# VHH binders against q9p7j3: the designs that were tried, part 64

Target 1, 174 residues: q9p7j3
Amino acid sequence: MILPLFPETQVHVFVYENVSNCAAIHEQLISQNPIYDYAFLDAATILYKKQVYSAIIRALEDRRDEQMKTKTIHSEVILSLSPKTEISSAFRQFSMTKKSKNIVVVKIDSKLTEEEEFERLDKLVEGNRVEFSDEELQKLIDFKVLKKNYKLDPSTLENPLASILSSIALRGYS

## First folded at step 4 (VHH)

Design k35 (framework vhh_5j56_2)
Fold by ESMFold2-Fast, scan of step 4:
Structure k35 (fold): chain B 174 residues (1-174), chain A 125 residues (1-125)
Amino acid sequence: as target 1 above (174 residues)
Amino acid sequence: QVQLVESGGGLVQPGGSLRLSCVASGFTFSYPSDYAIGWFRQAPGKEREGLSSITSERGDSTSYSDSVKGRFTISRDNAKNTVYLQMNSLKPEDTAVYYCAAGWEYGYPRDFDYWGQGTQVTVSS
């Protein structure tokens, strides 16, 4: 996909359900294998396409403004999902774990076409690829995790989109 | 609430050995936390240098900078929530303040969020 505010930046987002090899992927990420240079998110934390896009846009803005707090654009996407600026907390809240079953994968600055990224990533992830859509994401979300990560009250849980997007946009501002 | 505390620094003669310890409180190093822990040093007038890192996985993955590879060994004791840096064949150029740091390694390169206060190592006759 092409973002209007960043038209020269190639962005691809993939969703996988029933992933059986999250522990192996996690090991590769910890060992700093550059083949795995993607943002791997636990789908239990993602409810909307707009949630992911907002985090991507914020990360790209921080890179443009030379204000990144992490060392890679993909780490910055994970941080940008969090309402807080603490890197370790953001990764605990949103990143894939060894126990994850469903994941969202983000690639920024891909030199490959979407089809080529599909082929490459399908070799790394042992699961079923599904459409990146609100409908598919709603099947994978854990509302208890969502409530905890964004500090949602009972009244906000019925329609949390605005609260989530505000949390992402206002991250790090007093 | 989250703290890292280093100990074991001091004065040692060239060719000597020291073992540094890094104790965590407020979190654990073992799974499910999956913290990467690293040792860094900074000498006066020089940039901070990464020395070694260890992951919190079964079989533990380790890495070392070229300046210390073969002389320094990183290890962890998850039951004591402690990471060690065994330093052998110390040289005057190893004189620095040594820091341990913990971070969640999901991107490349590694990011560290929690830092200790540092411990002074002086190698002099």
Scores: ipSAE 0.006, ipTM 0.234, lowest interface PAE 10.2, mean pLDDT 81

Design k36 (framework vhh_5j56_2)
Fold by ESMFold2-Fast, scan of step 4:
Structure k36 (fold): chain B 174 residues (1-174), chain A 125 residues (1-125)
Amino acid sequence: as target 1 above (174 residues)
Amino acid sequence: QVQLVESGGGLVQPGGSLRLSCVASGFTFSEPSDYAIGWFRQAPGKEREGLSSITSDRGDSTSYSDSVKGRFTISRDNAKNTVYLQMNSLKPEDTAVYYCAAGWELSYPREFDYWGQGTQVTVSS
């Protein structure tokens, strides 16, 4: 995928359901294995494609403006999903855990094609790859997790998109 | 809210030893915390340097920078919610303010965003 504001930046987003090896991926991240340089998100926290794209755009803007709070663009994507500015809080809220069942994986600045990244990730992730679409994401979301992460009122649960995007855009202000 | 408090710094002669302590609050090591604790130091006019880290996994996975490997040992006492840095064979170039930091253990590379106030270590005769 190509973003109009960042046309030279390669962005790939993958969704996996029924992942059986999150504990093994967790161990690789703990051991700091550089092969795992991706943003690994728990799909329970992601409802819309626009939610992920908004976080990616914010992270790329922060990188462009030399205002990143984290060491890498992938960590900056995870931070950018959070309405708060605390790095560990954002990871606790949005990143994969050893107990995750469904994950969203983001890769930025890959030198590989989308198909080559699919082949690489399919070797790392033991699950079923599905389309990155609102329809597929809505099958994997946990609304209790979403509500807690974005502090949503019950009245917004039927159409939370505007509140989520506002939280991402306005974090650290008002 | 995560807080970290360092102690155990002081003046020591070259070749001596010190044990630093980092007491954590806001999470507990007796339960899976998913926090890694790192030790860092900063000497005047130099960048902050990472020395060692320990995770909450079953093996207490540890790492060490080349400058301290074999001389420093990181350990955890879950009952006291404390991480230690045992420093042996201290050299004048180890003189610095030592910081304890906590961060999410699944970040790559590891991100530390909760920091203690630091404790001064001075190695001189």
Scores: ipSAE 0.361, ipTM 0.676, lowest interface PAE 2.7, mean pLDDT 86

Design k37 (framework vhh_6qgx_2)
Fold by ESMFold2-Fast, scan of step 4:
Structure k37 (fold): chain B 174 residues (1-174), chain A 121 residues (1-121)
Amino acid sequence: as target 1 above (174 residues)
Amino acid sequence: QVQLVESGGGLVQAGGSLRLSCAASGRTFSDYAMAWFRRAPGKEREFVAAITSSGDSTFYTDSVKGRFTISRDHAKNTVSLQMNSLRPEDTAVYYCAAGWELSYPRDFDYWGQGTRVTVSA
């Protein structure tokens, strides 16, 4: 997939449920194994496709403007999901952990086709791939986690999309 | 804030050993994961090893696996890197880093100034 505002940048997003090897994946991410150069997110934190795309757009804008705070575009996506600008806080809030069961995986600047990335990821992730859709994401979300991460009150939690997107777009200014 | 100071670098012959130490000051670093990175002249910074805040898990890059050991002292105030069977390609400035355990080591918040290791043939 190509984003209209970044037509030179190929983006793929994948969703896996019931993943059994998150600890092994996390180990590869710590050691900077290039094969695992993706953003691995805990699906408990993601409610909408637009939430993920907004973070990707913000990360690409920061890269374009030479304002990235992290060392890779994939880490910048994780940071960009957070309403705060602290790298450690963003990873604590949104990244896959050893205990994660459902994950969202983002690939930016792939040299492979979407089908080739699917084949590659299906070998790395021991879980069931599902469609990247609002319907599937809503089966995996943890509303307590979402509320805590975006500081949502009960009235906002009934329709949180605008608040979440605003938090991502205005990171550091609210 | 946390400040990191490396020590133990120097000149050693191939096949020799060195022990690097990193002392942390400021906030209690026992809550932080710790890592070692290295940079050879003209090259990008490379991950070497990491240890969790509890000390229960360690991680290594393939080229040092079995030769280097990362550890924390029993008081949780320093991190050390024991380097055995050193090779000329291990020549670099070695940096320690500290950050939240769920952050990737390359993205850690705190970095030392580095200590130089030279391995002669």
Scores: ipSAE 0.023, ipTM 0.517, lowest interface PAE 7.2, mean pLDDT 85

Design k38 (framework vhh_6qgx_2)
Fold by ESMFold2-Fast, scan of step 4:
Structure k38 (fold): chain B 174 residues (1-174), chain A 121 residues (1-121)
Amino acid sequence: as target 1 above (174 residues)
Amino acid sequence: QVQLVESGGGLVQAGGSLRLSCAASGFTFDDYAMAWFRRAPGKEREFVAAISWSGGSTFYTDSVKGRFTISRDHAKNTVSLQMNSLRPEDTAVYYCAAGWELSYPRDFDYWGQGTRVTVSA
């Protein structure tokens, strides 16, 4: 995909359901294997495409402005999903775990086409690829997790998009 | 300000055991995942074991599964590695590390100076 403010930046987002090897992927992430240089998110935390795009845009803005709080752009995407600026809390809230079943994978600065990244990720992820769409994400979301992560009250659960996007855009202003 | 101090290394015969400890200070210990890495002479640093911030999840490299046990003590701000059934190939400098909760790309922000373990035949 193309971002208007970052047209030279390659961005790919992939969704996998029924992933059987999350524990193995998690061990590779712990060991910092460079082959796994992606942001691996738990799909239970993602409701909208715009949620992911907003976090990516915020991370790219922070990199452009030399204001990143983490050392990698993919870590900055994970941080940017959180309404707070506390890094370890953001990873606890949004990152894939050993027990995850459905994941969202973000790649920034890829030199590969989307199809080539699919080929590469299909070798790493043992699951079923699905479309990166609001419809597919809504099948995988955990509303209890979403409510806790963004501190949504019952009135905002009816249409949480604006609240989520505001939380991402205004991160750092409490 | 931030320090990770390893202890417990030494010389042991094959089949023996050692307990490594890492004392953490200068940061909010309970918010960080803790890990042990090792580096054998002439080789790159490799992952050995990790424990989540809560202690609820532990991870091991295949060569140490069933022999090593990682644990943490929140009251003492320590992480420990119990090493049983030691083999000559376990000979290395062992490093304690603290970092974000188990997500890559991520950084282990803090590293100790290491403690040497030598396992003789």
Scores: ipSAE 0.000, ipTM 0.196, lowest interface PAE 12.6, mean pLDDT 83

Design k39 (framework vhh_7yz9_2)
Fold by ESMFold2-Fast, scan of step 4:
Structure k39 (fold): chain B 174 residues (1-174), chain A 120 residues (1-120)
Amino acid sequence: as target 1 above (174 residues)
Amino acid sequence: QWQLVESGGGLVQAGGSLRLSCTASGFTFSDYAMGWYRQTAGNEREWVAFITSGGSTTYADSVKGRFTISRDNAKNTVYLQMNSLKPEDTAVYYCAAGWELSYPRDFDYWGQGTPVTVSS
């Protein structure tokens, strides 16, 4: 996962289904436990790999340009998924909750190798890791949530990808 | 539309106590996590205490055992009880509100701050 404009940046994305300990993970995030320094997303909000990568690229562009609105790159990824610039709205709409069952986890600037991140995260998340692929994501998406988050109407539902990517790329610009 | 109003700051001698209050309006207070931050001239703003919508609390190591954060949802108010104050607690104290955050430092709503001076 080498990004052309960010060749020095390590990016890892993990997908877990049937997670039983989301409430415990949420408590660790609130407690600022540094071993949980990841972006934890509700998989009900993610339809495509490109959706996640677009948010990551936008967050990295904002960091490069010193335009981040949040204090961490992982929070900036969550914000970047939202078509709005309000931090609270983005977290409400995209971040994992105590009631989440399937999650997408993003790690940027890992101090560990990819395999070490896999080993550590598999111990933190009590669920089944699946491939980060459009096919797996399509099994976990909630279309009602997706429509609400991106304000999709029937005309955009035939190909929501273009609308979603445009919303991410143009977040906050008039 | 939203507003956070702090009160309770002032001058106090080392070993004394102060109770800070922060009253919120313009959003559904009970749905939001609340925090207290402080800043001294020439230094970055630092986190002090955090309370979730469910009432769970966390504290910075520098204030553990001395400060207590609490909330009253009926009054839309969050409090910071500061005991055994030290000169290094001298700062402007800020109230902050954020949704149930994965990262509690990322708050959308901030107060104007209330100054606290602790004399030796």
Scores: ipSAE 0.088, ipTM 0.475, lowest interface PAE 5.2, mean pLDDT 86

Design k4 (framework vhh_5j56_2)
Fold by ESMFold2-Fast, scan of step 4:
Structure k4 (fold): chain B 174 residues (1-174), chain A 125 residues (1-125)
Amino acid sequence: as target 1 above (174 residues)
Amino acid sequence: QVQLVESGGGLVQPGGSLRLSCVASGFTFSYPSDYAIGWFRQAPGKEREGLSSITSSRGDSTSYSDSVKGRFTISRDNAKNTVYLQMNSLKPEDTAVYYCAAGWEISYPRDFDYWGQGTQVTVSS
């Protein structure tokens, strides 16, 4: 996908359900294996495509402005999903864990096509690919997790999109 | 490959102090960042005991077991990828092999996935 504000930046987002090897992937991430240079998110935390895109845009803005808080653009995406700038809480709340079953995978600055990334990821992820769509994400979300991560009250939980996007876009501004 | 290496152990008199160091290689504290670094010990004839932990980011969150709270302090230096355990007011009962471990969850020792080789601390009677 091409982002209007960052047209030279290649972005790919993938969704996998029923992943059986999250512990193995997690080990590769800790060891900094460059083959695993992606943002691995727990799908229980993602409700909308726009939520992911907003975090990507925020991370790219922070990189452009030389204001990244983390060491990589992919870790910056994970941080950017959080309403706060505290790195440890953001990763605890949004990143894939050894116990995750459904994941969202983000690749930024890919030199590969979407199909080539799928070929690579299918070798790394033992799960079923599904479409990156609001409909598929809504099947994988945990509303208790979402409510906790964005501090949503019962009235906003019925239509949380605007609140989530504001939390991401306005992080650190107000 | 993830590796943890402890140093700073040795012989010390009761009431003395030691600072243990744990150097991590093959991983970064920034991703996944809620990996905790913990200190554990195992005394002769006893099971391993968790002593203290610190989050993989910034060092803002720490915990201590009741047996060492107020005497031991955990800290980190992100630039050196190192975690420290400052041990003050040492007692003979603190004699043990001390281990550094890295794991996903702060709240319990059994959640630590990677372990160092250990460093011996002996507090003379």
Scores: ipSAE 0.000, ipTM 0.215, lowest interface PAE 13.4, mean pLDDT 80

Design k40 (framework vhh_7n9e_1)
Fold by ESMFold2-Fast, scan of step 4:
Structure k40 (fold): chain B 174 residues (1-174), chain A 121 residues (1-121)
Amino acid sequence: as target 1 above (174 residues)
Amino acid sequence: DVQLVESGGGLVQAGGSLRLSCAASGFTFSDYAMYWGRQAPGKGREWVSGITSSGRSTAYASSVKGRFTISRDNAKNTLYLQMNNLKPEDTALYYCAAGWELSYPRDFDYWGQGTQVTVSS
């Protein structure tokens, strides 16, 4: 996908459900295997496509402005999902874990087409790919996790979109 | 009620400048990306400029890049478009719109009625 504000940046987002090898993927991430250079998110934390895209835009703004807090654009996407600029907290809140069942995978600056990235990821992820859509994401979300991560009260939990996007885009701004 | 009210249009000579304003009410302005679009007589709508909710990123159509500057004041719930070095081709109804960062130029949540800009040669 091409973002209007970053038209030269190629972005792909994939969603996998019923993933059986999250522990193996996690070990590859810890070993810093460059084949796994993606943002691997726990789908329990993602409710909307716009949530992911807002984090991507924030990360790309920080890279453009030489304000990245992490070493890679993919790590910056994970950080950017968090309402706070606290790296360890953001990773604990949003990154996939050894026990994750469903994941969202983001690739930025891909040199491959979406189809080629899909073929590559299918060799790495043992699960079922589903459409990156609000409908599919809503089947995988854990509302207790969402509420905790964004500090939502019961009234905002009924329609949390604006609150989530504001938390991502306006973090640190008045 | 959601309202977007544009102002600042008028008649100006080629090479001149105008500053458009869009006053927003009835929603949390700072949560939305904001946009300027225009529609010239006998032509379709075209996107002119966009600005993120934080104001950190702006984008412009090629036809206006370098001449127009979009800005916002979240404390005042106001969007601006500074138009410099105006050309007769810039003659159009200018309207503001609110949406998400990824919504422009096609999907906007709210639209204004517009302010007319006429540039004479």
Scores: ipSAE 0.011, ipTM 0.460, lowest interface PAE 8.9, mean pLDDT 85

Design k41 (framework vhh_5c3l_4)
Fold by ESMFold2-Fast, scan of step 4:
Structure k41 (fold): chain B 174 residues (1-174), chain A 121 residues (1-121)
Amino acid sequence: as target 1 above (174 residues)
Amino acid sequence: QVQLQESGGGLVQPGGSLRLSCAASGFTFSDYAMSWVRQAPGKGLEVVSDITSSGRSTTYADSVKGRFTISRDNAKNTLYLQMNSLKPEDTAVYYCAAGWELSYPRDFDYRGPGTQVTVSS
């Protein structure tokens, strides 16, 4: 994918459902195995494609402006999904856990093509790949998790997109 | 200038206790997850414990679980490690570090100069 404000940045997003090896992947992430240098997100926290892209854009803006709070662009994407600036709470709210069943995987600045990344990830993730689309994401979301993470009230719950995007763009305690 | 300064290390006998402190300045301490990491002679760096920016959640390495307790005081910009039932294999330089990462290699955004802990009879 090509981002209008970052046309030279290569972005790939993959969605997997019914993943059986999340505990094994999580162990590799904690051990910081370089083969797993991706942003692994819990799909229970992602409702829209635009939500993921907004976090990516925010992370790329923070990298451009030398304002990243984490060491890598992939961890910065995870942080950027959160309306809070508290790093570890953002990771616990949005990143994949040992108990995750469905995941969203983001790769930025890949030296591989999208197809090559697909083949690589297919060997790492024991699950069924589905299309990165709003329709597929809406089958995997947990609305109670989404509501808590973005502090959604009943008036915005039926169409939360604008509130979510605003929270990502304006991140912080204001 | 960012500074992390550990204190509280020393020589202690097996079964003894020590309390390490880390004073942080030059950054917004309450925005960062904090870790205690150690390096024993001839070994690599081991993450001993971590604590979220709020202090609500903690994790521990299996080697220290049940014996060590991490805590923080965000009003005082201070991180603590209470070490009980110390063993000779706990002998190491202990560093406090800021930042939690899923990337490789794991470098912390900030790390102190370390404090020596020696467990020996």
Scores: ipSAE 0.011, ipTM 0.171, lowest interface PAE 9.3, mean pLDDT 82

Design k42 (framework vhh_5j56_2)
Fold by ESMFold2-Fast, scan of step 4:
Structure k42 (fold): chain B 174 residues (1-174), chain A 125 residues (1-125)
Amino acid sequence: as target 1 above (174 residues)
Amino acid sequence: QVQLVESGGGLVQPGGSLRLSCVASGFTFSYPSDYAIGWFRQAPGKEREGLSSITSSRGDSTSYSDSVKGRFTISRDNAKNTVYLQMNSLKPEDTAVYYCAADWELGYPQDFDYWGQGTQVTVSS
Protein backbone atom coordinates (compact mmCIF):
# COMPACT_ATOMS: atom_id res chain seq x y z
CA MET B 1 0.00 0.00 0.00
CA ILE B 2 1.04 3.59 -0.85
CA LEU B 3 1.39 6.37 1.71
CA PRO B 4 -0.62 9.21 0.06
CA LEU B 5 0.18 11.79 2.77
CA PHE B 6 3.94 11.05 2.59
CA PRO B 7 4.65 10.08 -1.05
CA GLU B 8 8.32 11.13 -0.81
CA THR B 9 9.03 9.02 2.28
CA GLN B 10 10.95 5.80 1.62
CA VAL B 11 9.30 2.90 3.48
CA HIS B 12 10.27 -0.79 3.38
CA VAL B 13 8.44 -3.60 5.19
CA PHE B 14 9.81 -7.15 5.46
CA VAL B 15 8.25 -10.31 6.87
CA TYR B 16 10.26 -13.25 8.22
CA GLU B 17 8.87 -16.59 9.37
CA ASN B 18 10.55 -19.33 11.43
CA VAL B 19 13.17 -16.98 12.88
CA SER B 20 15.64 -18.81 15.12
CA ASN B 21 17.69 -15.86 16.44
CA CYS B 22 15.09 -13.51 17.95
CA ALA B 23 16.91 -13.58 21.31
CA ALA B 24 20.15 -12.41 19.64
CA ILE B 25 18.34 -9.67 17.69
CA HIS B 26 16.59 -8.57 20.90
CA GLU B 27 19.96 -8.21 22.67
CA GLN B 28 21.28 -6.04 19.81
CA LEU B 29 18.14 -3.89 19.76
CA ILE B 30 18.19 -3.18 23.51
CA SER B 31 21.93 -2.40 23.39
CA GLN B 32 21.09 0.30 20.78
CA ASN B 33 23.31 -1.14 18.06
CA PRO B 34 22.72 1.32 15.16
CA ILE B 35 22.87 -1.54 12.61
CA TYR B 36 19.53 -2.70 14.09
CA ASP B 37 17.74 0.65 13.60
CA TYR B 38 14.43 -0.87 12.45
CA ALA B 39 11.03 -1.43 14.01
CA PHE B 40 10.96 -5.13 14.92
CA LEU B 41 7.35 -6.30 15.39
CA ASP B 42 5.96 -9.66 16.47
CA ALA B 43 3.99 -10.98 13.48
CA ALA B 44 1.49 -12.52 15.94
CA THR B 45 0.13 -8.94 16.35
CA ILE B 46 -0.22 -7.93 12.67
CA LEU B 47 -3.17 -9.02 10.53
CA TYR B 48 -3.18 -6.51 7.61
CA LYS B 49 -0.76 -4.49 5.50
CA LYS B 50 -3.02 -1.48 6.20
CA GLN B 51 -2.49 -1.96 9.95
CA VAL B 52 1.28 -1.48 9.51
CA TYR B 53 0.90 1.42 7.07
CA SER B 54 -1.60 3.19 9.34
CA ALA B 55 0.92 3.04 12.20
CA ILE B 56 3.65 4.34 9.88
CA ILE B 57 1.42 7.23 8.73
CA ARG B 58 0.57 8.13 12.35
CA ALA B 59 4.27 8.08 13.28
CA LEU B 60 5.16 10.28 10.29
CA GLU B 61 2.34 12.71 11.19
CA ASP B 62 3.66 12.92 14.75
CA ARG B 63 7.20 13.53 13.44
CA ARG B 64 5.95 16.23 11.02
CA ASP B 65 4.02 17.93 13.85
CA GLU B 66 6.94 17.61 16.31
CA GLN B 67 4.73 15.44 18.55
CA MET B 68 6.85 12.25 18.72
CA LYS B 69 6.83 10.64 22.16
CA THR B 70 9.74 8.26 21.52
CA LYS B 71 13.39 8.76 20.51
CA THR B 72 13.22 7.41 16.92
CA ILE B 73 10.76 7.15 14.05
CA HIS B 74 10.96 3.35 14.32
CA SER B 75 9.97 3.28 18.01
CA GLU B 76 7.19 5.77 17.13
CA VAL B 77 5.83 3.17 14.64
CA ILE B 78 5.68 0.60 17.45
CA LEU B 79 3.92 3.10 19.76
CA SER B 80 1.50 4.05 16.97
CA LEU B 81 0.22 0.47 16.61
CA SER B 82 -1.16 0.71 20.17
CA PRO B 83 -4.56 2.29 20.97
CA LYS B 84 -2.95 3.57 24.23
CA THR B 85 -0.42 6.37 24.78
CA GLU B 86 1.80 4.42 27.21
CA ILE B 87 5.16 3.57 25.62
CA SER B 88 6.05 0.47 27.70
CA SER B 89 2.60 -1.04 27.11
CA ALA B 90 2.88 -0.52 23.34
CA PHE B 91 6.30 -2.22 23.19
CA ARG B 92 5.03 -5.13 25.29
CA GLN B 93 1.99 -5.50 23.00
CA PHE B 94 3.63 -5.26 19.57
CA SER B 95 7.44 -5.48 19.72
CA MET B 96 9.42 -8.60 18.95
CA THR B 97 10.37 -10.69 22.01
CA LYS B 98 13.15 -13.24 22.59
CA LYS B 99 10.49 -15.95 22.08
CA SER B 100 9.05 -14.57 18.81
CA LYS B 101 9.05 -16.94 15.83
CA ASN B 102 7.74 -14.66 13.09
CA ILE B 103 8.50 -10.97 12.72
CA VAL B 104 7.61 -7.89 10.69
CA VAL B 105 10.45 -5.42 10.16
CA VAL B 106 9.89 -1.77 9.17
CA LYS B 107 12.51 0.63 7.81
CA ILE B 108 11.80 4.33 7.26
CA ASP B 109 14.14 6.85 5.59
CA SER B 110 16.63 4.19 4.49
CA LYS B 111 19.84 5.42 2.85
CA LEU B 112 19.97 2.04 1.06
CA THR B 113 17.93 0.68 -1.85
CA GLU B 114 15.27 -1.95 -1.12
CA GLU B 115 17.58 -4.69 -2.43
CA GLU B 116 20.46 -3.47 -0.24
CA GLU B 117 18.12 -3.53 2.80
CA PHE B 118 17.12 -7.09 1.83
CA GLU B 119 20.79 -8.14 1.82
CA ARG B 120 21.49 -6.36 5.11
CA LEU B 121 18.46 -7.80 6.94
CA ASP B 122 19.03 -11.31 5.58
CA LYS B 123 22.42 -11.21 7.36
CA LEU B 124 20.79 -10.14 10.65
CA VAL B 125 17.67 -12.36 10.62
CA GLU B 126 17.99 -16.14 10.62
CA GLY B 127 14.63 -17.01 9.08
CA ASN B 128 12.69 -17.27 5.83
CA ARG B 129 11.60 -14.02 4.20
CA VAL B 130 8.06 -14.09 2.82
CA GLU B 131 5.98 -11.55 0.88
CA PHE B 132 4.51 -8.60 2.80
CA SER B 133 0.90 -9.44 1.94
CA ASP B 134 -2.38 -9.91 3.81
CA GLU B 135 -2.28 -13.60 2.80
CA GLU B 136 1.13 -14.22 4.41
CA LEU B 137 0.30 -12.12 7.51
CA GLN B 138 -2.91 -14.10 8.06
CA LYS B 139 -0.80 -17.27 8.37
CA LEU B 140 1.25 -15.73 11.22
CA ILE B 141 -1.36 -13.81 13.26
CA ASP B 142 -2.48 -14.88 16.74
CA PHE B 143 -6.15 -13.86 16.90
CA LYS B 144 -6.26 -13.98 20.70
CA VAL B 145 -3.35 -11.52 20.88
CA LEU B 146 -5.01 -9.29 18.26
CA LYS B 147 -8.35 -9.27 20.12
CA LYS B 148 -6.66 -8.40 23.41
CA ASN B 149 -4.44 -5.65 21.96
CA TYR B 150 -7.33 -3.85 20.23
CA LYS B 151 -10.15 -4.72 22.68
CA LEU B 152 -12.16 -6.37 19.91
CA ASP B 153 -15.65 -7.58 20.79
CA PRO B 154 -17.92 -9.96 18.79
CA SER B 155 -19.52 -7.11 16.82
CA THR B 156 -16.18 -5.77 15.56
CA LEU B 157 -14.87 -9.22 14.54
CA GLU B 158 -17.00 -8.96 11.36
CA ASN B 159 -14.90 -5.93 10.33
CA PRO B 160 -11.69 -5.98 12.43
CA LEU B 161 -9.75 -3.88 9.90
CA ALA B 162 -11.93 -0.78 10.38
CA SER B 163 -11.76 -1.13 14.18
CA ILE B 164 -7.98 -1.57 14.14
CA LEU B 165 -7.40 1.41 11.83
CA SER B 166 -9.71 3.59 13.94
CA SER B 167 -7.83 2.60 17.11
CA ILE B 168 -4.50 3.58 15.54
CA ALA B 169 -5.79 6.88 14.07
CA LEU B 170 -7.67 7.94 17.23
CA ARG B 171 -5.01 6.93 19.77
CA GLY B 172 -5.36 9.13 22.86
CA TYR B 173 -9.07 9.86 22.40
CA SER B 174 -10.31 6.50 23.65
CA GLN A 1 26.39 -7.33 27.46
CA VAL A 2 23.04 -6.47 29.04
CA GLN A 3 23.24 -6.22 32.83
CA LEU A 4 21.34 -4.88 35.83
CA VAL A 5 23.40 -3.95 38.91
CA GLU A 6 21.81 -3.37 42.31
CA SER A 7 23.33 -1.30 45.13
CA GLY A 8 22.25 0.29 48.40
CA GLY A 9 21.59 -2.77 50.55
CA GLY A 10 22.93 -3.19 54.06
CA LEU A 11 22.09 -3.42 57.73
CA VAL A 12 19.48 -1.03 59.13
CA GLN A 13 17.57 -0.70 62.39
CA PRO A 14 13.77 -1.20 62.53
CA GLY A 15 12.03 2.01 61.47
CA GLY A 16 15.01 3.03 59.33
CA SER A 17 15.26 3.76 55.62
CA LEU A 18 17.33 2.54 52.66
CA ARG A 19 17.36 3.52 48.99
CA LEU A 20 18.17 0.75 46.51
CA SER A 21 19.47 1.61 43.03
CA CYS A 22 19.27 -0.48 39.89
CA VAL A 23 21.60 0.63 37.07
CA ALA A 24 21.30 -0.79 33.55
CA SER A 25 24.40 -1.34 31.42
CA GLY A 26 24.39 -2.47 27.81
CA PHE A 27 20.97 -0.85 27.28
CA THR A 28 18.97 2.24 28.31
CA PHE A 29 15.62 2.53 30.06
CA SER A 30 14.35 4.79 27.24
CA TYR A 31 13.86 3.61 23.64
CA PRO A 32 14.53 1.18 22.27
CA SER A 33 14.81 -0.30 25.77
CA ASP A 34 11.72 1.29 27.33
CA TYR A 35 11.53 -1.64 29.72
CA ALA A 36 9.20 -2.29 32.58
CA ILE A 37 11.32 -2.57 35.72
CA GLY A 38 10.35 -4.52 38.83
CA TRP A 39 11.66 -5.04 42.34
CA PHE A 40 11.43 -8.47 43.96
CA ARG A 41 12.70 -9.97 47.19
CA GLN A 42 13.36 -13.44 48.56
CA ALA A 43 13.95 -14.38 52.19
CA PRO A 44 15.51 -17.74 53.17
CA GLY A 45 12.95 -20.56 52.98
CA LYS A 46 10.30 -18.33 51.35
CA GLU A 47 9.09 -17.84 47.79
CA ARG A 48 10.24 -14.83 45.76
CA GLU A 49 7.65 -12.05 45.90
CA GLY A 50 7.05 -9.04 43.67
CA LEU A 51 7.14 -5.70 45.46
CA SER A 52 6.82 -2.91 42.93
CA SER A 53 6.99 -2.17 39.21
CA ILE A 54 7.24 0.84 36.93
CA THR A 55 5.95 0.23 33.42
CA SER A 56 6.58 3.47 31.54
CA SER A 57 9.62 5.66 30.92
CA ARG A 58 7.36 8.56 31.98
CA GLY A 59 7.01 6.98 35.43
CA ASP A 60 3.22 7.24 35.32
CA SER A 61 2.40 3.53 35.68
CA THR A 62 3.50 2.12 39.03
CA SER A 63 2.26 -0.74 41.21
CA TYR A 64 2.97 -1.96 44.74
CA SER A 65 2.24 -5.13 46.68
CA ASP A 66 0.05 -4.72 49.77
CA SER A 67 2.98 -5.61 52.06
CA VAL A 68 4.96 -2.50 51.02
CA LYS A 69 2.32 -0.04 49.76
CA GLY A 70 2.70 3.29 51.54
CA ARG A 71 6.23 2.46 52.76
CA PHE A 72 8.14 1.88 49.52
CA THR A 73 8.31 4.17 46.47
CA ILE A 74 9.62 3.25 43.02
CA SER A 75 10.97 5.94 40.69
CA ARG A 76 13.16 6.20 37.61
CA ASP A 77 15.82 8.58 36.35
CA ASN A 78 16.17 7.88 32.64
CA ALA A 79 19.07 10.33 32.26
CA LYS A 80 21.07 8.24 34.78
CA ASN A 81 19.70 4.94 33.45
CA THR A 82 18.66 4.10 37.01
CA VAL A 83 15.54 2.87 38.84
CA TYR A 84 15.24 3.44 42.59
CA LEU A 85 13.36 1.77 45.41
CA GLN A 86 13.00 4.08 48.41
CA MET A 87 12.26 1.94 51.47
CA ASN A 88 10.88 3.65 54.58
CA SER A 89 9.63 2.36 57.95
CA LEU A 90 11.60 -0.87 57.53
CA LYS A 91 10.56 -3.90 59.61
CA PRO A 92 12.42 -7.14 60.49
CA GLU A 93 10.02 -8.89 58.06
CA ASP A 94 11.60 -6.87 55.20
CA THR A 95 14.89 -8.80 55.64
CA ALA A 96 15.63 -10.44 52.27
CA VAL A 97 17.78 -10.36 49.16
CA TYR A 98 16.33 -7.66 46.88
CA TYR A 99 16.42 -8.11 43.11
CA CYS A 100 15.96 -5.73 40.22
CA ALA A 101 14.46 -7.20 37.03
CA ALA A 102 13.63 -5.84 33.57
CA ASP A 103 11.05 -7.23 31.18
CA TRP A 104 9.80 -6.35 27.71
CA GLU A 105 6.65 -8.42 28.41
CA LEU A 106 5.58 -7.01 31.74
CA GLY A 107 2.83 -8.62 33.74
CA TYR A 108 2.91 -8.39 37.53
CA PRO A 109 4.31 -10.67 38.86
CA GLN A 110 5.84 -12.10 35.68
CA ASP A 111 8.86 -13.95 34.40
CA PHE A 112 11.40 -11.17 33.86
CA ASP A 113 13.99 -11.36 31.08
CA TYR A 114 16.90 -9.75 32.93
CA TRP A 115 17.80 -10.06 36.59
CA GLY A 116 20.40 -8.43 38.79
CA GLN A 117 22.56 -10.38 41.22
CA GLY A 118 20.63 -9.09 44.23
CA THR A 119 21.52 -6.96 47.23
CA GLN A 120 21.07 -8.07 50.86
CA VAL A 121 18.86 -5.99 53.15
CA THR A 122 18.92 -6.89 56.85
CA VAL A 123 16.62 -5.18 59.34
CA SER A 124 17.67 -6.06 62.90
CA SER A 125 18.67 -4.67 66.17
Scores: ipSAE 0.000, ipTM 0.231, lowest interface PAE 12.3, mean pLDDT 80

Design k43 (framework vhh_5j56_2)
Fold by ESMFold2-Fast, scan of step 4:
Structure k43 (fold): chain B 174 residues (1-174), chain A 125 residues (1-125)
Amino acid sequence: as target 1 above (174 residues)
Amino acid sequence: QVQLVESGGGLVQPGGSLRLSCVASGFTFSYPSDYAIGWFRQAPGKEREGLSSITSSRGDSTSYSDSVKGRFTISRDNAKNTVYLQMNSLKPEDTAVYYCAAGYEFSWPTDYDYWGQGTQVTVSS
């Protein structure tokens, strides 16, 4: 997919459920294996497609403006999901863990087509690929995790979209 | 919220050993930890010197300065949120205040944003 504000940048987002090899993937990420150059997110933290796209747009804006706080665009996506600018906190809040079961995978600046990325990821991820849609994401979310990550009170939890997007957009400016 | 506290310093004779501890609060070592934990020292009238660093929750990536390579070993205990510096074959020139620091490893060079208060190490007969 192509973002209107960044037409030069290819973006692919994949969702996997029932992943059995998160511990193995985690070890590859720790060892900085370049084959695993993606943003691996815990699906328990993602409620809407717009949440992911807002973080991607923020990361691309920070790259354009030479204001990235992390070394890679994929790490910047993870940071951009957090309402705070602390990198370690963002990774603790949103990154896949060795105990994760469902994951969201983001690829930016792919030199491959979407079909080729599917083939590569299907070899790396032992799970079931599902549609990147609000319906599928809402089956995988953990509302306790969402509430904690975005500091939501019970009154906003029934319709949290605006609060989440505001938190992402205003990161570091409040 | 992030705090680092050093302990384990003291007086030791040349050739002796000490183990320093750095206890972290306000963060945990998790995937992929962007926190590099580094050990530094500063002697009176000298600039601060970097000695060793360790990255990630697994502690797989370590580095050492030439002045301590082969004598000092950095390690972590994730259950205790603690990083250790094992110091062997200590020399009088190792006398300094030793600091641990945490910084974002995706910044090059690593900028250390959080510092402990330091622990005194004295190597003297």
Scores: ipSAE 0.000, ipTM 0.153, lowest interface PAE 15.0, mean pLDDT 80

